VHH binders against Chemotaxis protein methyltransferase (cheR). Designs and how they scored, part 25

Target 1, 268 residues: Chemotaxis protein methyltransferase (cheR), of Halobacterium salinarum (b0r4j5)
Amino acid sequence: MTDFQTLLEFIETETGFATSYYDESYLDRRVSARMRRRGVEEYAGYLTLLEEDDDDERAELLDTLSVNVTEFFRDEKVWTALRDVLLELADTVRSIDIWSAACADGREPYSLAMLALDAGLDPRNVSILATDIDEDALARARAGRYESTRTADISDQLGFLDNPQEYVDREGDRAFVVNDRVKDLVTFERHDLITGDPKSGFDLVACRNVCIYIDKQYKLPILDTVSKSLREGGHLVLGQTETLPGEVKERFEAEDPRIRIYSRVADT
Key: E = the ipSAE of ESMFold2; O = the ipSAE of OpenDDE; V2 = 0.75 times the mean of E and O plus 0.25 times the DockQ between their complexes.

## First folded at step 15 (VHH; framework vhh_8fcz_2)

Design y5 (from w4 with T98A D106E; at its last look DockQ between E and O 0.05; V2 from the best seeds 0.00; counts 0 for: pae O 8.1 > 2, off the site)
Fold by ESMFold2, look of step 15:
Structure y5 (fold): chain B 268 residues (1-268), chain A 121 residues (1-121)
Amino acid sequence: as target 1 above (268 residues)
Amino acid sequence: QVQLVESGGGLVQPGGSLRLSCAASGFTFSNYQMNWVRQPPGKGLEWVSGISYDSGDTVYADSVEGRFTIIRDNDKKMVYLQMTSLKTEDTAVYYCAAYDSSGYTEYFDYEGQGTQVTVSS
């Protein structure tokens, strides 16, 4: 066993971060960045630092390793703006059809459902389709059970809501289960954004933190699928760091570019 | 071999300006969104700005909006960050980053040593 593998085992044991599920090169780059910050050249020396540290370096390492994890109400400014979008839709369409594209373990579509209920929308008029290619993620999403870890506190994530107990039930100290009132709004389905058939007729599509940052060859099929799925005037919401390339940007009008919310414009 | 080389950092007074550069090699630069991220002293990484592969769209963190400008030159394989009205809280190591995986996750990768920006009186 190498010094690096020994370090990874310690990290997983001590922090709960499942290092065995990540690409080794990814982990090495992140660990090495922390080692440079701390002036440590060898993995064994860094292990000693982690063993002796007052949790500060362990927390910094976890922050570096944990980029791109899911959470409820991710980027709260967006969710404040989305409440306004849902209220406007309730005034302008009979039934609000929402698509959470690449929903992972379901926190985004459940956040949408909770937001709709919290805004006072009639649940009979709201339907959320949630899709992902990962069947294991979808199984977890359907269960709607989430457990706080040392690095991800579910109660903090739900802090966007004033009264989260209306939407989730606690099971013991660390587990939260989305209740049936919320689950009833969401339908889960396997779908591949790159190769799957286009969907249509949606009033709002959340396509947040999907790999829109990637090579344009993969980005364009995803954006084409999303564009075709929206009705004219339908809303697209992207992740905070995502851009809309010039080739596609003219298909949309920016409602609020800092919040990354757009409207589909007429195609003729 | 993918390589990202940052430069242009230094010591500057509050209110001052700097221009950071990032030279990219070893991949098809014009196919990727490029980003700047930074690591303040004793803190984790924070995203600063991004620019689409065709420069058709730019995006900024709230903390730098209106003060920083991201620019790219696909012919030269360069990304720049023009920084103005610098504040002490902008002190950090700055990295440029390219996304290089095809999964359904947000992923930033950086491989350079970064460039230090220090804003102090």
Scores: ipSAE 0.352, ipTM 0.732, lowest interface PAE 3.1, mean pLDDT 82
Fold by OpenDDE, look of step 15:
Structure y5 (fold): chain B 268 residues (1-268), chain A 121 residues (1-121)
Amino acid sequence: as target 1 above (268 residues)
Amino acid sequence: QVQLVESGGGLVQPGGSLRLSCAASGFTFSNYQMNWVRQPPGKGLEWVSGISYDSGDTVYADSVEGRFTIIRDNDKKMVYLQMTSLKTEDTAVYYCAAYDSSGYTEYFDYEGQGTQVTVSS
């Protein structure tokens, strides 16, 4: 076992973060980045640091490692298309059920909620389930508080909306809190996409920020689960770099392959 | 092996222009947001600009907005920074840095060795 693998084992055992699900190269990059910030050059040294009951460092590391949806309305083209999807669903179903898988800190499910409201949908007819394996991420998501950074301006991200002030409250100059109007549409739940219970009955599933970091052996199970969760005619939106495995590709038709939106076809 | 190699730096007078280049190799370039960061003398690292994996979005620090332009070429695995109206405060070592395409973080996955930009009369 390499020093890095030993470190990953420790992280998984002590923090519960499922390192074994992730691509090792991804984890290495993220861990290394954190190590650099802590002035540690060797994995063994970093392990020692983590072993010394530095809970703060463990928390920071988990934040670094977690697959995070770090942007509201990431890729305007996708969200413009999703607006149309929601409007179409509103004409075809009484209630829209959405699943945001691997929701991380909640920016994606909140974006979906805001989008629905901005599109004029009745909030009583929209329900969004947001799931993640990381309880800490879910805690952050439930709080719905976000701060702008040098590389991520929340105000700019929310600029996709005409009246973002209807959906968030400002806390100072750089912080925003999603208001209850938006939060009421979203329910958060801990869920493991790989081993968790199957879900069903969704009109829209967003899985845009998980497969790219997950080990390839788990991509198919995840997408199999996701595909089964959709109603016939439901929509799947993937990450921009994601592709459907051949094994599940026949379950979908591409609505817009450029932005990775698909529709669930009837089973043969 | 991952490599980011910056070039194009040099000495320029205030009001002048420079074009920085970054050649990337050893990773899936099109999956990453590319960024420029800089480190002025005696100061910490400062984010300058970012461009999305498909060039569909560009972002700039307030200090360089309207003066700098970030461009990428995924076919050539290049990222550029066109700098205009340069100021003395733009003097720094400029680095090319990569984020994964999932979002914005404070942690760069990769960064180069940097290129020196000096703006002086």
Scores: ipSAE 0.014, ipTM 0.285, lowest interface PAE 8.1, mean pLDDT 86
ESMFold2 (binder alone), look of step 15: mean pLDDT 81; pTM 0.818

Design y6 (from w4 with S52T; at its last look DockQ between E and O 0.36; V2 from the best seeds 0.00; counts 0 for: pae E 3.8 > 2, unsure alone 60.9 < 65)
Fold by ESMFold2, look of step 15:
Order: C-alpha cells, then structure tokens, then sequence
Structure y6 (fold): chain B 268 residues (1-268), chain A 121 residues (1-121)
C-alpha cells in the first residue's frame, strides 16, 4: 500500500469523504494543494499532520475536497429560464416538488425558493428538498446566514432579484440572513447521491456542479438516480458547463441546450 | 504526471478561422469531461466549451455558440477547438482543462501553458 493510499484510507475513515469514488489524480491535486499551503512535501508528513489534527487541517482538507455552490443565482441566464419553468409548473400541477441535489451551503435551494416567491407562486404549493452529504455545509445552509467577503459580495449575488430585501434581512454591513418566508419552503436532509435511498416524483431537480469532478464510474449512477427521481415531463437543470453522457441524454429532451434545462421523456 | 499541451494559436483577421489542439497525458483521459477556457488580456479566465468523455454532448458559452466546435479523440488523447467567424473579443490565451472552471479559479490545475489567439485587423 503506497503512502498516498494510506493517506486516502485515513481521510475516508476520519472525515467520511468517500475517496474511493473519485479519480486519484483529482484527489492528489487537492491534497497536494493543502500540502503546499502547510509546507509539507511528502504524504507521510501530511498524514502525521492529519493524525494530530493540527490547526484544524482535517476540516480544511474536507472543504478543499468538496465542490460547493458559492453564490446566489449562479449563472443568471439559467434563473431567467427557471422562472418560466416554475410558472409553467404552477399552471400544470397542483403542488410543485423540487429537489436541490448536493445543495452545499444552501444558496441554490434558497435561490429556488426566492425565485418561486418572486414569480408569485403560492408558497403552500411549493416544496423544496435540499440535500448534501456534508453536514457542516448543511449546518450553514440551515442557518441561512451569509457574509460578504473581499471576493464575494452577497448584495451583488442577490442583484438578480428586483427587491431582494423581501427575502433577506441585513445584519450590519456585511451579513445577510434568509428570512422565514424563504426558509419555510426548504427542508434540508443529509443524502448521499451514490448510496442513499432512491427518490421519486419530483417536478424539478437541480443537480448543478456535482458531477464535474467525479469518476465516470460513479457519474453515470448519480445521473441515473437523478433522472429516475423525476416524473415524466419533469425538469432537470445542470450547471452551465456540465454535460450529459449519451446513455443518460436519451432520457431527456432539451428545450434549449444552451441553458442546460431538460425535460424527462417517456420511457420506451 | 499530468500534462496538457495546447497549440494552434496565431494571429488572424476578424472573420478568420483557427483550429486549436490539446495533447493530454498522465491521467485516464477518457474518464473526464474536457474543456476549453480562455484568458483575455488583463482579465480572468472564462469558460469557452466542454465535451463529455464519450463525445455524446457538447456545451458552449453564449459568446462562442455557433462559431466554435469542440472535438475530442480518446484514442489519441486529443481535444480540439475549431474556431470560425473570429471576432476581436476572442483574443485571449486558450487553455484546455479537465474541470468545469466557471467561477472556480482553483480548478484550472490541469491547464498547460496555453496558446495565444490574437484577432486583429
């Protein structure tokens, strides 16, 4: 067993991050980035740091290994199109069930909730399930509190909305808290897209920026699970740079392939 | 070790065409989406196009849709970007990447040295 394999086993055991699902080159690049920041050149030395958990390095490594959505209304063109999807659903189903798969720190499901309210949908008819495997991200998501940083201005992110003050409250100059109107639409749950229980019956599933870095061996099962969670005619939205492999793409019909919003077609 | 070697750039007039190439080695190329990204002078990196590991799907930034075509050859471990109807706004250093890079500067670790494309009269 190599020093790198020993390190990966430790990471999986101590953090719960499923290293075996990811390409080793991807993992090595992210681990090596942390090693460089800590001034460590060898895996064995880095393992020692992780065993001692000096300076919260385990938590820092987990953050580096995770792919998280970091802004409200990410890729605004998609959100303009999603507004039309929500309006169409409101006219065709009595209750809209939405799944934000791999929701990270919650900005995606809250953006969906804000969009539904802003489009004038009845909040009693909209339910958003938001899931992720990362419990620390879910804790931040449930709190719904976000602080602008030097590189990320929350007010700018909310600029997609005409009246963001209807959905968030300011706390001082830099902090924004999602209000109860928005939070009431969203339920957070820990869920592993690979090993978790199947889901079904959704009208809209957002699975954005989760399959970018995952080995093909696991990307197909994840997309298969997500596609089966949709009812016939339900909508899948992906990140703007994400693609569907040929086998999965056959299950979908794109209304506009430039926007990465798809409708689930009938099985044949 | 992972290597990405871009080539095929040059100076062209508006309306012209170029074909960029990227030779990849040191990883299981056929398992991953491949992308082209670019860095205009004095600007950050921006994503241009992506292609599935099996070439079953391609995606493009709005600014290049209809003018650029991404192609891959898994046997040769090559990615190409066929560019047509070039505009001065397309002037940039172009990189191939294994990751979706929109808004994530840390995810360009697989980029080579890039190839310069200059569109001017």
Amino acid sequence: as target 1 above (268 residues)
Amino acid sequence: QVQLVESGGGLVQPGGSLRLSCAASGFTFSNYQMNWVRQPPGKGLEWVSGITYDSGDTVYADSVEGRFTIIRDNDKKMVYLQMTSLKTEDTAVYYCATYDSSGYTDYFDYEGQGTQVTVSS
Scores: ipSAE 0.274, ipTM 0.651, lowest interface PAE 3.8, mean pLDDT 82
Fold by OpenDDE, look of step 15:
Structure y6 (fold): chain B 268 residues (1-268), chain A 121 residues (1-121)
Amino acid sequence: as target 1 above (268 residues)
Amino acid sequence: QVQLVESGGGLVQPGGSLRLSCAASGFTFSNYQMNWVRQPPGKGLEWVSGITYDSGDTVYADSVEGRFTIIRDNDKKMVYLQMTSLKTEDTAVYYCATYDSSGYTDYFDYEGQGTQVTVSS
């Protein structure tokens, strides 16, 4: 057993974090990042630190390891603006087609669905495609079951809505399941944003979870694909920290640069 | 090995200005977005600003929008943060950072020790 594996075993045993459910490479990157922040260079040294810790570092590590790619209604100001976008679309198009790219465990596409319903839109006129390259994530997304953690309270996340109970069912004390009313709006598909088949005809594309593609070798193809997937006048929503490369920036006009909502402009 | 070395911090009065610098090495600098993040006393790390690999786009946290300017020099492998109209709440250790390579979160990765910025009358 390697020092890293020993560390993972400790983490699982002592914290309850199911390290065995995660890719070892992912865990290694996350743990190593945390180690750097603590000034520890060796796995064995970090293990010692965790053994001696009174839960502070353990808690920080768990936060680091947790897959928090997406949240329900992450960044409320963005979702407030998206409500307006959906209402505007409802007045201008017969049916709203939305693409949630890199949807991870599905909280973003479900948030979009809930938002549409909460805004009073006819569910028959809203279609959301949610894609991710990770089949495991999609499986979780399709299940639509989420549990609150110490660092992520699902109830708080859903607090953006006036009546969250219309969209989710409680399962136990800390678990929630997205109901069929919401699920019926969302279709999940495995898709590679870089090499996958092109898509088109969307009124709204959300790419808020693509920050992992920091290298232009990945970022450019993704944004090129996304830009082509939007109708003229369609809307793009990026992550708060996301930038648009010069190669594709001219294809968009910022609606609100503070919240990373853009409109697809006509091709020249 | 990725190295990010921050400098330029110091003590300044409210309304003052500072210019932070970050020297990057150990990776293809011109291929990645660069960011500034900061950690106020007793608080967690917060994102401040980002600049795309070609300087074609910049983004800022709401708290610093209009006051801070991020600039990069790909030839020198440098990223800068021009801070103006500094406020007491800008007091923090500032780090130059890139996204981590985990591909699962919005966490930032940094190797430097940061540079202390203190805004006080």
Scores: ipSAE 0.265, ipTM 0.656, lowest interface PAE 1.7, mean pLDDT 87
ESMFold2 (binder alone), look of step 15: mean pLDDT 78; pTM 0.790

## First folded at step 17 (VHH; framework vhh_8fcz_2)

Design z1 (from y2 with Y104R; at its last look DockQ between E and O 0.56; V2 from the best seeds 0.00; counts 0 for: unsure alone 63.0 < 65)
Fold by OpenDDE, look of step 17:
Structure z1 (fold): chain B 268 residues (1-268), chain A 121 residues (1-121)
Amino acid sequence: as target 1 above (268 residues)
Amino acid sequence: QVQLVESGGGLVQPGGSLRLSCAASGFTFSNYQMNWVRQPPGKGLEWVSGISYDSGDTVYADSVEGRFTIIRDNDKKMVYLQMTSLKTEDTAVYYCAVYDSSGRTDYFDYEGQGTQVTVSS
């Protein structure tokens, strides 16, 4: 057994992180990055550090290893702005059509649904399509069951809402299930943003999880698809750390560049 | 092999300016958004700024908006961070970074050691 494998076994045993379910190369990159930050050059040295009951380091390591791509109401300032967007839409259109692209485990589309309900919108006039290329993710999303972990507290995530109990049910101490009131607003579909056909007529498109496709060869087709799927005057919301390339920027007007919300402009 | 090498840090007084540099190699630089992140003493990693692959768009954390400017040179495979009106809270180790497959700002196998920025009177 290599020093690295010994380290992985320790991590799995002591932290509960299932290292055996991940690619070893991935774990090596992540662990090595963390080691560099701690000034440790050897796996054995890092193991020693972890063994010395450095709870802080163990927590940081878990955060490094864990994939927390989506969470409920991530970036509250964005969701505050989205509330206003939804309210404005409610005054201008009969039915609001929303697309949550790359929805992963479904927390984003459910957040949108909860936001709409919390804002007092009639659920009959709100429709949310949630798509992802990953069928396993969609299966998780459809289940709408989430568990708090050491690095992710669902209660904290839902803290954006005044009465989260109206939208989720508790299952035990750690589990939360999105209720049918929220689920009824969301339809899930498999879709490839890169190769799939664009949709049409959406008032709002959330495409906040495109960081996995950072290469322009993937990013551009995705943005092309979502831009075509929006109606004129429709809204696009991107991730808070994401940029809009110049190639597609002309299709949008920034509503608030700080929170990455844009309006689709008329085609010329 | 992906490498990111940061430089340009130092000690500066509040209100002062610094320019950080990052040299990138080992990947198609012009295809990716580049980012700056920082780690203040005793705190976690914080995203600072990003720039699109074509420099057509830039984005900043609220804490640095209006004070910092991110620039890139695709020919030289360089990304820069011009910092002005520096504050004590800007004290941190600064790193150049790219998004990973998890959707987070990340480092590659051969990440740099970062560059220390200390703002103190």
Scores: ipSAE 0.600, ipTM 0.812, lowest interface PAE 0.8, mean pLDDT 88
Fold by ESMFold2, look of step 17:
Structure z1 (fold): chain B 268 residues (1-268), chain A 121 residues (1-121)
Amino acid sequence: as target 1 above (268 residues)
Amino acid sequence: QVQLVESGGGLVQPGGSLRLSCAASGFTFSNYQMNWVRQPPGKGLEWVSGISYDSGDTVYADSVEGRFTIIRDNDKKMVYLQMTSLKTEDTAVYYCAVYDSSGRTDYFDYEGQGTQVTVSS
């Protein structure tokens, strides 16, 4: 086996992080970032560093590998506020149209669907469009099957809900499958936020934790697309660390800036 | 090639103030959201604050809201963190950071050595 594969096996064995479940290029970028931080240029040298009695680097590596992994009900305070948004929408519109604009493996749109059902909304009046550019991620999302790992417990992620068994079936002690009641609310579609056809008329758009917000040449077109996809008075939710640049911010009024929920205001 | 150099840390009493600085080079600074992250003793990295490329929006972790202010100067390619009402819990190595452009996750790219802030009596 290669030095990299040897390293990945050591990591999984010693830290419990399930390296076998992740794309190798993803893992290599995160491992290489730690290697650069420690001034180590080769995997074998890094493995030696991890084998030393100083466990600080093992913990640092685990943190780096685990940062920003998708999860159900990510940032639970946001989901408490989103429940209130859904209840308000149910009082003001007949049909609630929701867009999960970069859905990855589907946990976000399924969290939205479960939240709507848990809040008592009529499922015939809730429609969630979930989009991503990655067809492999969409295939996993459509299947709606997720496995707990030694470091990522699906049951814990679903703990936001009092009765997750109403929405998700267990298969053994590690696998969780989103049931048809939830899946029926979600439609998955391939869509590129920059080059794809424009969308409109949404009551709520979740555009959370999209890494391409880094450079403004990508961030501005994406935010412009998202802004135009909302009806007047529609809601935008961003990731907790994400900013809304001043060039776009005037299209919105902050409802909960700490949790990054906004309302689209009328054009002038 | 990206270079972020943090400074301004030190030892301070609870209730005190410090201003951290970050000098950036090797990338188009004015195109990116800039962030501060910190690593408390024996803990992983935690995000502290962020500022949009045009300073039009700022965001803070709950633990520092109202006490810390993030500022940037695009002409000088500098990011600052003005810290007030410091608590012992704020003890950490502080880094400035940019989002990782290579992934779809909220991974912060911190290339500097950081600056130590120690808050103790």
Scores: ipSAE 0.519, ipTM 0.797, lowest interface PAE 1.7, mean pLDDT 83
ESMFold2 (binder alone), look of step 17: mean pLDDT 78; pTM 0.800

Design z2 (from y2 with Q33E; at its last look DockQ between E and O 0.19; V2 from the best seeds 0.00; counts 0 for: pae O 10.9 > 2, unsure alone 64.8 < 65)
Fold by OpenDDE, look of step 17:
Structure z2 (fold): chain B 268 residues (1-268), chain A 121 residues (1-121)
Amino acid sequence: as target 1 above (268 residues)
Amino acid sequence: QVQLVESGGGLVQPGGSLRLSCAASGFTFSNYEMNWVRQPPGKGLEWVSGISYDSGDTVYADSVEGRFTIIRDNDKKMVYLQMTSLKTEDTAVYYCAVYDSSGYTDYFDYEGQGTQVTVSS
């Protein structure tokens, strides 16, 4: 076992981060970058640092390794297109069922909810399931409280909406809380996209937080699960820089390949 | 391991044309959007153009729209940037770039060594 592999085992054991799901080369790049920032040149040295129970460093490392969407309405072109998708669905189905997979801190599912409301959809006919493997993320998501920082202005993020005040309440100068009107559309559940069971019947699945850092052997099960969870004609939206692996392309038709929106085709 | 090798840069007069090439290897080329970015002297990286994995869509920065054309060949694992009506402000090192994420950051994770494009009278 290499020093790097020893380090990865430590990370997985001590932090719960599933290093085994990720491409080793990706992890190496990310860990090495973090090591550089800490002035450590060797994996063994970094392991020692982490073993000294440096909680701050462990947290920073996890932040470096984990990929989370931390913006409302990230990639406005995608959300503009999703508005059209929702409007179309509203005309074709009685109730719209949406799955936000790997929802992280909840900004994506709340964005979906806000989008639906902003589009004039009846909240009684929209249901959003938001799932993540990370319980801490889900806890944050359920709270629905977000703070502006030097690098993240929540007001700017919500600028996609004409009247964001209809969907969030301000708590002081920096904090925003998603109101119950929006929260009522979203249900949170822990789910492992790799090992968990497929769902079914969804009209729209957002899987934008699945990154290509995931080892290919696990990415396919994820897409398999997602594809099975969509109804025929349902829509899949992926991350902005991610495309479908060749193995599952036959299950989808590209609606807008640039913004990674696909439709589920009938099984042959 | 991901490798991107750019070529085709050079010195050209304003109004001239250049065609950049990028040879990609070490990943499933046809599964990824490919991008061109550039770094002007003394400035940071600037996104120039992107092309979807199946060439179904192309996008351009406003500064190059109508002048540049991005093309890819999945069989050859190549991406190209046809530049026309070049301006002095197009002077930069041009990189072929690809994300290793699903768009969580605005930073490209893979890029080549770049090719120098100089537009000057």
Scores: ipSAE 0.000, ipTM 0.268, lowest interface PAE 10.9, mean pLDDT 87
Fold by ESMFold2, look of step 17:
Structure z2 (fold): chain B 268 residues (1-268), chain A 121 residues (1-121)
Amino acid sequence: as target 1 above (268 residues)
Amino acid sequence: QVQLVESGGGLVQPGGSLRLSCAASGFTFSNYEMNWVRQPPGKGLEWVSGISYDSGDTVYADSVEGRFTIIRDNDKKMVYLQMTSLKTEDTAVYYCAVYDSSGYTDYFDYEGQGTQVTVSS
């Protein structure tokens, strides 16, 4: 076992944080950030510090690790605004084409599908493309099975909806499986936002939490790709803490800047 | 090696003003979005504000909107947080940070010791 794997085993047994349920790069970034804070350069040294519980470091580490990685209906006020967007689209286009870009384990595209169904849209007129570069994440997304953890309660995440039982089934004590009614709206595909084939004709693109900590030489091509994938007047939604740099803002018009929903500018 | 050094904190009365500064080095500052985060006593980190690499867009947490202003100077590699109408709830250690979005989380990578802001009396 590597020093890192030894450290992860200690964290799981000592703090109760289920490291085996999380992406390795997520864990390494959070652990490494704490190590830098403490001036520790090696995992073995950090493990020793944690074993002694010096300066409440176990508590600090647990707080850092406990931020949700993904969730259904993340940032709920955005989803109330997106319901209005879907209703407007249902009145103005015959078929609604949605792209969930960088969909991770699928909770975002399934949230979009559930929202569309909950808003009363005809499922035959809604199509969601969900893409990511991570094939393992896509495999989990296609399965649509999610397990509550100590820090992530799936039932609470679905609480945005009045009747979540219409969209998910329980499997055992802790697992939730997205049902076929929801899955039928979503198609999963591997796609690289920087180098992948061009896309076009979408009415709504969700590109949330992808562009935040990327050097602008990567962020601008990603935003260019999503801009070109939208039809004129199509909608872009970004994460709540994300910005839209001035170089690309001219292609968009803010619908509500505090909620990070934009419309692609029609040519004049 | 990314290095972020915060300063400008202190003790202020409710309703007062304070301007925080962050000096950045060890990376191409003008390529990155910059943020302020804070940690209130005994609580976890809370995002405060962000600014795009070209200052073309700024975003704020609901709790500070209208009272705080984020500013950057790419020539000097500086980020500022102008705080006005300060409240007791703004008491925290403030950090400037680069937001880390790899892995689909709202995690901010903060490197400095932060600067203490205390709003009381």
Scores: ipSAE 0.375, ipTM 0.714, lowest interface PAE 2.9, mean pLDDT 83
ESMFold2 (binder alone), look of step 17: mean pLDDT 79; pTM 0.809

